# VHH binders against q9y6x5: the designs that were tried, part 188

Target 1, 379 residues: q9y6x5
Amino acid sequence: LPPKLLLVSFDGFRADYLKNYEFPHLQNFIKEGVLVEHVKNVFITKTFPNHYSIVTGLYEESHGIVANSMYDAVTKKHFSDSNDKDPFWWNEAVPIWVTNQLQENRSSAAAMWPGTDVPIHDTISSYFMNYNSSVSFEERLNNITMWLNNSNPPVTFATLYWEEPDASGHKYGPEDKENMSRVLKKIDDLIGDLVQRLKMLGLWENLNVIITSDHGMTQCSQDRLINLDSCIDHSYYTLIDLSPVAAILPKINRTEVYNKLKNCSPHMNVYLKEDIPNRFYYQHNDRIQPIILVADEGWTIVLNESSQKLGDHGYDNSLPSMHPFLAAHGPAFHKGYKHSTINIVDIYPMMCHILGLKPHPNNGTFGHTKCLLVDQWCI

## First folded at step 7 (VHH)

Design za6 (framework vhh_5j56_2)
Fold by ESMFold2-Fast, scan of step 7:
Structure za6 (fold): chain B 379 residues (1-379), chain A 128 residues (1-128)
Amino acid sequence: as target 1 above (379 residues)
Amino acid sequence: QVQLVESGGGLVQPGGSLRLSCVASGFTFSGYDYYAIGWFRQAPGKEREGLSSISGSSGGSTSYSDSVKGRFTISRDNAKNTVYLQMNSLKPEDTAVYYCAAGPLYGSSYFSKEYDYWGQGTQVTVSS
């Protein structure tokens, strides 16, 4: 019987929420499994980039999903509702569900994970749902468990994505304890439902389950705005992405645009593409624009003096507020083990090992995750 | 002082039609190349769903979700700073609060939860 893995993401689940709120169902999951307290994600700390890094083991400059808003300067294509399923955006890497289907005669299943409703290298997830945010967690879970039990060839890799607590993090901010406690309790209840469903269907004892997230969340304020219109007239550039990382495509001389921006606010850093810090691994891709603005934590870049967001992410990946966690349970994992930190790109080679797949070249280090695994010696 | 205001909601019978309007103040739709305007809805017990978006003023791109494609039409009147959603062949499952929002032109309604500006919503009820 081949090993099976279910990968679950709760978007925007900041690691320190685990210390500040009660999660009885998640705690029971961890008690008989493993917890990685912090996962250092990739820059920029946004949804599509980090979800694709989890399943490819690559930095954003390497897998090509460099932001939630993108423009490719060489081909002149831009990301939008009408082309977000164009394989062009996704073909710079091979995600694990494609590898699973091509290396092994096995199926993959997906409930809303970014990229799973796109044919990548001419391969789409064997079972999938077209993205629709209005579909309930329960419906996603019903489909995933049906596919895990009733597939031929067998589903060995399954993914499940949920938009919370990110949506509420943006709306209320992570420091709104009343609203966040309600949202996080609901998520813990969904984790309880997940475990109960797997137990009732006889899947729990033989299924590896990873619960993780793509990024955290930080508090924003109307008192912490950077008005880009006060720095430079909007007619001098095309704005590809705004906040907290602005992607600037100059319509005039690049140096002139850079000079207008570089000293405009003490709360953002302005980089020419070649000067972006090496530690970000965010330079070598045509979809990274000639000038990048990076706001300081909690600062919002605006075109006018207004923003409705009380929380945001996308900031420097060294910030603990941007870090998610990883919890896992199943036959591949130790019981009751806690680990401090891994890199988000380390998840891919670990998952390949669990499934018996040969990983594509990647930026992860298997050694960082081997202490989590029962078939590995931990030093 | 950027704000979006929806209007045109109400009660309609199955098979009926409504036209929603979204009026922007504090910026002009043709004044910034960055913003696209989208229509979204949220039914009780469900998450917010993207329905349609419109970008650019000169033959701008439009998109529609599969649930409304062929029934709903988005359009803009830049002189009035208004975006419209014409809703035809309405079904009971179209019952929801409808929102307009301004978000990134080079993004997708996939990330509507990250959009910069939202209206307060207008209720649409399709009676049985």
Scores: ipSAE 0.543, ipTM 0.805, lowest interface PAE 2.0, mean pLDDT 90

Design za60 (framework vhh_5j56_2)
Fold by ESMFold2-Fast, scan of step 7:
Structure za60 (fold): chain B 379 residues (1-379), chain A 128 residues (1-128)
Amino acid sequence: as target 1 above (379 residues)
Amino acid sequence: QVQLVESGGGLVQPGGSLRLSCVASGFTFSGSDYYAIGWFRQAPGKEREGLSSISGSSGGSTSYSDSVKGRFTISRDNAKNTVYLQMNSLKPEDTAVYYCAAGPLYGSSYWSKEYDYWGQGTQVTVSS
C-alpha cells in the first residue's frame, strides 16, 4: 500500500515556545516520534514565501513567491488579494502535491495550505478547500481525514493549515505570557484532537504526520519605529511591501532614492538589489525590487508613526526568534529522536523520499534529514 | 496619523442591501499604490474573518471570500479617499461588526494579521 503523509502547519509557531510553555499532547507525539528543535527558514521570514518553500524545497528567489506583497517588473502585475489565485505568481516552481498527482496514480488533499486552491502548471490539488479563515480546525480535519480514507485514486499527500499562533502573536506579542499561554494551550488541544481523530479512524499507525510552521515571532514596540516618511518623500518611489522588509520601486534615479535612504536609520539596512547579502538567497528574481530595506529585529517600518502590531516576523532568517520547529511521527520516522537544526528547504526532499517521489531540482539537502528516517543509515 | 472611519451600517431586512463606506485620513489612495484596503467582519463569539480587498491605485485588483462572492462588491473613489463595500442579498448570518483595514499587502484578504491600520467598526444587523 503506498505511503501516506499529512503535513500540518501552525502559522507563526516560534521554536522556543516549546521550552517556555507546556504541551502535553505535542510532547506525547514527540515521545513516539522525532523533534527538530530549530528549522532555519528562508528570507524573507513571511507566511506565503516560507509555506511555498516547504512544499518546493526552493529559496524564494527560485520559487517566485518572494513576499506577501509583490510587483513583477517584467509583466507589470501586482500580487493582490485577487491575484493570489492567479497561477502566474505560483508557476515558477512545482509544489509537492502537483508532483504527487503527476507521478503514478495518486491524489492530494488540502485544507487551506497556501497555493493549494490555485491551479499550478494546470494542476490543482485533487481535493481542496478555498481559503476561509472562519472555517474551524475541526472542519478542516474532518475533510482531510475523510479524503485520506475515502478517495480513489488514494490520497497519499494531505496538507492542513491553521492561522494560530501567528494571529495572536501579532495581536499580543510573543512576550505576553498570559495571552500566549491561552493560545498555545488551545493549539496543544487541537494537536490532541488531531491524534485522537486519526486513531479513531484507524489511520494513525500507517500515516506519516509532520507538524511544523513557517516562521517564529518577535516582540515589537511603539518605541521601535522607523518612519520612512522622515527619510524620503512618497513622490520619489512606489512602495511594494513595507515591514519589516520594505520593497522600494524608484520613480526617479535609483541612486538618488538609495542616497536618501541609506543613512536614515541606524536600525535599518538599505540594499541595492545587487548588494543584498548572498546568504539570504534573495536577489535573482524580477519580483525582488531595486531597493530593499531590512529592519533590525523588533523594529517596524511605518509611514505615519503608528503600528497596531505587538509582534511581527519577516526579519533576518539567522535570528532564532524567526525559527519554527518540526515534529514528526509515523512508520518512516524514528521514535524518541531529537535533532538540533535543519533548513526549511530540506523538508521537501525528505517528504519526496517518504512518498517515493522523484523530487524536482531543489535547494534542500536530503542528508540533513536522514537521521530522522528509519530506512536511512545515520552517520 | 493614519485613521480609517467606517459608516453605512444599520438594520436591514433579509434580502436587502447596504453600502458601507471607509474614509481614510493621513494617507491618500490615489497618491499611494502601497495600501491594500480590506473589509473584515466579526460576529459575537466568532473570529474576525476577511471578506474582500482592493489593491493598487484607482480600481486596483479585487478579491472576495467564498461566503460573500457574488453578493458583495468592493470599489474605491480616489477623489473622495473612500473605499466602499456594496452588500446585496443580505442574510441573517451576515450580522456582524464590519471593519475597514489598510496595509501594504497585495495578498489575500484572509491575511488580516498583516494589515497595519484598522477602523473602529460599524454594526450591520440583518433581521426582520
Scores: ipSAE 0.000, ipTM 0.185, lowest interface PAE 19.0, mean pLDDT 87

Design za61 (framework vhh_5j56_2)
Fold by ESMFold2-Fast, scan of step 7:
Structure za61 (fold): chain B 379 residues (1-379), chain A 127 residues (1-127)
Amino acid sequence: as target 1 above (379 residues)
Amino acid sequence: QVQLVESGGGLVQPGGSLRLSCVASGFTFSGSDYYAIGWFRQAPGKEREGLSSISGSSGGSTSYSDSVKGRFTISRDNAKNTVYLQMNSLKPEDTAVYYCAAGPLYGSYFSKEYDYWGQGTQVTVSS
């Protein structure tokens, strides 16, 4: 029987939530599996970029999903929700479900993971749900488990995406202990439901399950705003993305725009594309704009307005507040093992190993995840 | 202060039409090239669903979710600082509270990306 893997993402699940709140169901999962305490994600620390990095093992400049809002200077296409099903945006990489379907004649299943409702290199996930935020976690889980049990060729790779705790993190901020406690308890209950469903269906003992996230969350405030309109007039540039990483397309001389922005705020770094720090791996793609602005943690870039967001992400990927965790259980994984840190791009080659797939060239290092796996030596 | 106010909701029979309005105050569409206005809905027991957006750029680029493409049309009147959602061929499953929101220039179906929200207007599709 081929190995099977279910990859679950709870959007915006900051790693240190595990230490500050109670998760009885997740703790039971970890007790009989593995925990990676911090996953160092890719820059920018946004939903679409990091979800695509998990399934491709590539930095954003390499896989092409460089933000949640994008402009391609060569083709003059805009990435918006109306264009997110255009394969053009996703075709710079090969995600694991495509590799899974093409190498071993296996099926893939997807409940809402970004990119799974798009044909990528003429291949779409065998079973998928078109993105719809109103669909419950239970309905997503019901579809995934049905496809895992009743597919030919067999579903060997399945994904499940859930929007919380990210939506509530934005609304309440991560420091609102009362509201975040309620949200995180509900997520823990959903994890309990997931485990019980898999046990009832006879899947639990033979299925590898990874629970992870794309990024964390940091507290924002009306006292920490950067008003871009105080520094530069609208006639000088087109704004491709705003906060906390602003993507600036100059309408006039690039140097003039840069000079107007460079000293705009002590809480924002301004980079010409070629000066973006190498450690970000965020430079070599036509969808990265000529000037990017990077706000300091907890600061929001605005256009002569206030912001209602009490939490946000997208900030420097070296910040612990931007880091998710990874927990896993199944026949491929050790039991009761804790690991400190991996890179988010390391998840892809690990998953390829578990599924017996040859990975496409990627930025991950398999050696970083060896200690998690029963068939590997931790050297 | 940015405020958005929805109006135009009500009771309609299946196959009917409604036009929702979203009036902005505290900023002007003609003066702000950098915000999109999005329409969202929330049915009882469901999460907020993104439906449509219109960009703040000149000409107002539009987007639609698959559930409403061909039935709903978004438009903008800069002189009245108002965004409209024309809803045609309404179905019982369109019953929800409808919200407008201001967010990133090219829009997003994710409600979390929007900073400013109206209080909502109820749409009920029932015979």
Scores: ipSAE 0.000, ipTM 0.380, lowest interface PAE 13.3, mean pLDDT 88

Design za62 (framework vhh_5j56_2)
Fold by ESMFold2-Fast, scan of step 7:
Structure za62 (fold): chain B 379 residues (1-379), chain A 127 residues (1-127)
Amino acid sequence: as target 1 above (379 residues)
Amino acid sequence: QVQLVESGGGLVQPGGSLRLSCVASGFTFSGSDYYAIGWFRQAPGKEREGLSSISGSSGGSTSYSDSVKGRFTISRDNAKNTVYLQMNSLKPEDTAVYYCAAGPLYGSSFSKEYDYWGQGTQVTVSS
């Protein structure tokens, strides 16, 4: 029987929520599986970039989804219009569901994972749902489990995406214990429903399940704003992305725009593209703009206005507040093992190993995940 | 300070129409390529749903969720600094609080990155 894997993402699930709130269902899952306490995500710590890094094993500069709002200097296309389903944006990498379908004549299934409703290299998931945030977790789970049990060729890779706790993290901020407690309890109940559904359908003992997230969340404030309009007039540049990483396309000489920005705020770093820190792996792509502004944790870049966001992400990927976790259970995984940290790009080669797929060239290191796997020796 | 104020909600019978307005202050739509404006709704006990968005300063790009495509129309009046949602052929399942939101160059229902939200306006479709 071919191995099967279900990859589940709860958007914006900050790793230290596990220490500050009760998760009885998730803790039962971990007790008989593995936990990675911190996953170091890729920069920028945003939803589309990190979800695509999970399934490609590539840094953003390599897979091409470099932000949630993008401009491609070569083709002059904008991502923030109705062209979010344009394959152009997604074709710089090969996600695992495409590899799964093409190497072994197996099927893939997807419930709302970013990119799964787009044909990538002329291949779309065998079974998928068009993105719609109003579709319940239960309906997504019903479809995924139906496809896992009733497909020919067999579904061996399935994805399930849920928008919380990210939406509530933005609205309330991660320090709002009352509202976040309510939201996180609901997520734990959904994990309980997931496990129970898989047990009832006879899938639980033979299915590998990964529960992870793309990023964390940090507290923002009206007292921590960077007013970009105090630095530079709008006539000098086109704004491609604003906060907390601003992507600046100069309308005049790049050096003149840089000089107007470089000393504007003590809470923002200003980089010419070639000066972006190497550790970010955020330089070698035409969709990365000539000037990038990076706000300090908890600071919001604004245009002569206030911000209503009480929580945000996108900040430096070295920040623990930006890190998600990874938990996994199934025949490929040890039971009761806790690991401190992996890189988010390491998830892809691990998943390829579990599925018996040959990974495309990637930035992950299989050795980093060996201690999680029963068929590998931890060194 | 950026503020968005929704109006035009109310009680309507199935098959009826409503026009929602979203008035912006603290920024302008005229000549602004920096803001996409979206309409969202949330019914009690349900997740917030993206419905429609508009971007650009003149005849901007529009998008619609499948649940409202063909029934709802988004438009902007830059002189009045207002975005409208014309809702036709209303159904009981359209009952929700409707929100407008603004964000930098975002307009798709797939985007999570709306920075500014209005307080909401209640729409009730009942016989």
Scores: ipSAE 0.000, ipTM 0.208, lowest interface PAE 18.3, mean pLDDT 87

Design za63 (framework vhh_5j56_2)
Fold by ESMFold2-Fast, scan of step 7:
Structure za63 (fold): chain B 379 residues (1-379), chain A 128 residues (1-128)
Amino acid sequence: as target 1 above (379 residues)
Amino acid sequence: QVQLVESGGGLVQPGGSLRLSCVASGFTFSGSDYYAIGWFRQAPGKEREGLSSISGSSGGSTSYSDSVKGRFTISRDNAKNTVYLQMNSLKPEDTAVYYCAAGPLYGSSYFSKEYDHWGQGTQVTVSS
């Protein structure tokens, strides 16, 4: 019986929510599994970049999904639709479901994980759902569990994506304890539903389940705005992405645009592409624009307007507010083990090991996750 | 200040048609304007669903969710600074409050979190 893995993401689940709110179902899951308290995600701390890093083990500059809105300087193509089916954007890496299908006779299944409804290197997930935010968690779970039990060749890798608590984090901000408490309780109930469904179908004891997220959330305010229009006229550049990391494509000399921006706000760093800090691993890709602006935590870049967002992400990946967590349960994992920190790129080689797949070259370090696994020694 | 005002909702029978309008102020649908306009809907007890989007740039592209592709058409009138959603072959399951939203991104997105300016919504009811 080949090993099976279900990878679940709750978008925007900040790690410290676990300390500030009660999660009885998630805590029961962790009690007989493992918890990684902080996952250091990749820069920029946005949904598509980090979801693709989880399944490729690569930094954004290497896998090519460098933002939720992109422009490719070589081909002159634009990406700003999260449901864009052009394989061009996704073909700079090989995600784990593609490797899973190409090694031995195996199938993959996907409920809404970014990239799974796109043919990548001429390979699409064996079973998938086209992205549609109106599809309930229950319907996604029903499809995934049906495919895990009723597939030939067998589904050995499955993914499940859910948009909350990210949407509510943006709307209310993470400091709104009343609204966030309601949202997070609902998510915990969905985790309870997930475990119950797997137990009822006889999948629970032999299935490895990872619950994680792509990023956290920080509080924003109308008092913390950076008005880009006060620094530079819109006629001098094309805006590829705005906040909190602005991607600027100059229409005039790059140095001239840089000089107009560099002292615009004490709460924003302005980088020429070659001066972007090495620790971000956000430089070596044609989709990274000539000038990048990085707002300080909680500051929003705007164009002579207000912002309705009370919470946001995309900020410096060293910020604890940007970090998600990882919890896992199953035959591959220790029981009752707590680990402090791993890098989000480390998840990919760990998953390849669990599934018996040969990983593509990646930026993860298997040694960082070996203490989680029963078949590995931990120094 | 970005403002979005929806109109054109109402009651229609299954198989009927409606055209929703979204009038924008505080930005323009021309040249290098970076605002993307998206149409979303939310039915009682359900999550908000992205339906269609159009880029606010000079090369404006359109996108459609699978649930409405072939039935709904998004278009713009730059002179009136208005985006339209033409809805054909309406079904009872299309009953929802329809929202127009503007995002500070170069193109379109189906994720509601990428949009920071929202209209008040307009009710569409498909019933016999």
Scores: ipSAE 0.000, ipTM 0.148, lowest interface PAE 20.8, mean pLDDT 87

Design za64 (framework vhh_5j56_2)
Fold by ESMFold2-Fast, scan of step 7:
Structure za64 (fold): chain B 379 residues (1-379), chain A 128 residues (1-128)
Amino acid sequence: as target 1 above (379 residues)
Amino acid sequence: QVQLVESGGGLVQPGGSLRLSCVASGFTFSGSDYYAIGWFRQAPGKEREGLSSISGSSGGSTSYSDSVKGRFTISRDNAKNTVYLQMNSLKPEDTAVYYCAAGPLYGSSYFSKEYEYWGQGTQVTVSS
């Protein structure tokens, strides 16, 4: 009977929501499993980059999904809605579902996790759903559980992605306790549904389940805007990505563009690519543009004087507001153990260990997650 | 101050056509090489669904979700500061509030949350 793992992501689930709201179903899950209070994600703290880091164990500069909007200077390709299914963008790394299928004659299953509807190194998830945000959590869960129970070769790695609480975090902002309480209660109910479904199907006691997220959320405001139009004319550059990390491709001399931007706002750092802080691990990739602007927490970069976002992410990964959590339950995990912090890149080698897979070279450290696992020595 | 205003919604019979318009106020599509403009919809009890996007003038590419491909066409008229969604062969399941949004030039329509500017929506009802 090979080990099985289900990886679940609730997009934009800020770690400190666990301290400020009640989650009876999630707390029952944690009581019989493990909790990592903070997961330090990769920079930039965006959905596509961090979801791909979870399943590859690599920094963005190494796996190549460096933003939700990208331009590759070497090939002159643009990452757009039609291009996000182009394998070119995803082929700089090998995600765990590909490794799972190639090493052990096992199947993988996916409900909407970024990259799972793309053939990567000529390998696509054995079972998958094409991305469609209108598909309910229940339908995603039904397909995943059917595939976990009724596959040959057996599904040993499965993923499930859900867009909330991120969409509501953007709309209401994380400080809106009334609306966020309603949204987070609904998330907790979905976790209850997940556990109930796994128990009814006889999967619960033998399945390893990880519940995590890609990033957090911070409060934005119309009082915290950085207007690039006040600093530089549109004719001098091509904008590859806007906020809160702007990716600037100069149409004129790079130094001239940099000089116009460097003193534009006290709430934004302006970096030439080679000057990007080493701690970001955001420098060594052709998809990282010659000039990068990084807004301070809660500040929005705009080309006009307004923004409708009340919450956002993408900010410095050292900010606690950008951190998600990780909870896990199953035969590989201790019961009732609480851990302070891990790096998001550490999840990949841990998952490879649980599944008995040889990890591809990665930036994670297996030692950081050993204390979560029953089969490991932890002082 | 940036406003996106949708218009052209209403009641239409199955098999009919509507053209939605999205007009920007305080923002110029002709001067903007920096935004993709997208159309989204949300029906009661359903999540917001991305339908189509058109990149800025320097990119010029369009995309469509499988549910509307071949039936809907997105276009832009930069002189009128307007993006259109031509909807043909309308079905009862197309009944929803339709939203115009502006987001990153090279961003994916998968993530409605990544679009920065949103209109208030226009109701489309397909019934007899």
Scores: ipSAE 0.000, ipTM 0.350, lowest interface PAE 13.6, mean pLDDT 87

Design za7 (framework vhh_5j56_2)
Fold by ESMFold2-Fast, scan of step 7:
Structure za7 (fold): chain B 379 residues (1-379), chain A 128 residues (1-128)
Amino acid sequence: as target 1 above (379 residues)
Amino acid sequence: QVQLVESGGGLVQPGGSLRLSCVASGFTFSGFDYYAIGWFRQAPGKEREGLSSISGSSGGSTSYSDSVKGRFTISRDNAKNTVYLQMNSLKPEDTAVYYCAAGPLYGSSYFSKEYDYWGQGTQVTVSS
């Protein structure tokens, strides 16, 4: 039988939540599997970009999903949010479910992972659910496990996405221990439900399961606001994305807009596109705007209004608060192994190896994940 | 602040045994739960090669290169902040400087730079 893999994402699961709260079900999963304590995500540390990096192994400048709100300067198209299903935005890369379906007689299944309800390079996941935030975790799990057990050709790659703890992280902030404790306990219970259902269906011992996330969360405050309207008149630019990374399209000379912004706040870095730090790998794409503003951790860029969020993400990917974790269990993985850090782009070539797929060119390094795998020489 | 110190090297006859020790300081050995700990060697005129690794304290995985499988054994004593490499059935081609290293990945000669902390090495000579 071909190897099978289930990739699960809990959106916005900050790595250090594991140290500050109790997760009995997740800890049982980890004891018989592997834990990567920090996953260094890609910049911008946002949902759509990082979920697409996980399944393509590419930096955002390479896969083209550079933000949750985008403008393409060449085609003049605007991506307004997660409801835009135009394949144009997703076609700069080949995600693993497409590769899985095209290289062998295999099927893919998806419950709400970003991009899986879009035909990418004329290929859509064999089984999928159209994105709908109102669909319960239980219904997503029921569909995924049904497809894993009852498909022809067999489902060998499956994805499952859940919006928490990100939604609650934004609403309450990650420092609200009472509310976050309740939310994180519910997530741990969902992990318990996942494991129990896989066991009841006879899938647990032969299925590789990865539990990960796209980013973390940091505490925001009404005392940490950057009012962009106090820096520059809105007639000088078009705003493509606001906070914590603002994407500025100048209506006048770019240098003049830059000069109005560059010293406006001590809590914001202002970059011309060519001056964006190389370490971000966030420069070589038409959807990256001529001027990018990057707020310091916990600071929110606003347009003369109070922030509506108590937590946020999107900040510098070197910040530990922006890092998720990765846990995995199954026949491909060692038992009881703990690893410090990998890059989020390293997940793709590891998954290709587990599934026996030839990876498309990518920015990940297979060597970074070798110690997690039983069939690899690890020193 | 993290330091690794190797000891236990020396001269042995072919077929003999030797136990190398790697003592960690600057953090508790339980701190290595966050790091892979590996043994490497470099023979004269050859590239540095990885030999064995051990992961964290929670049922830590061990691995071995094909050249040493069945002859070398890696282990740890968390109370002493020490990792051991037990070397049996030593051959003249095992002559090398042996290094202990800690980092997020195990190393081969191509990936040895991924390890964050390195010891100074200990000489092992297998000769009649």
Scores: ipSAE 0.000, ipTM 0.109, lowest interface PAE 22.0, mean pLDDT 85

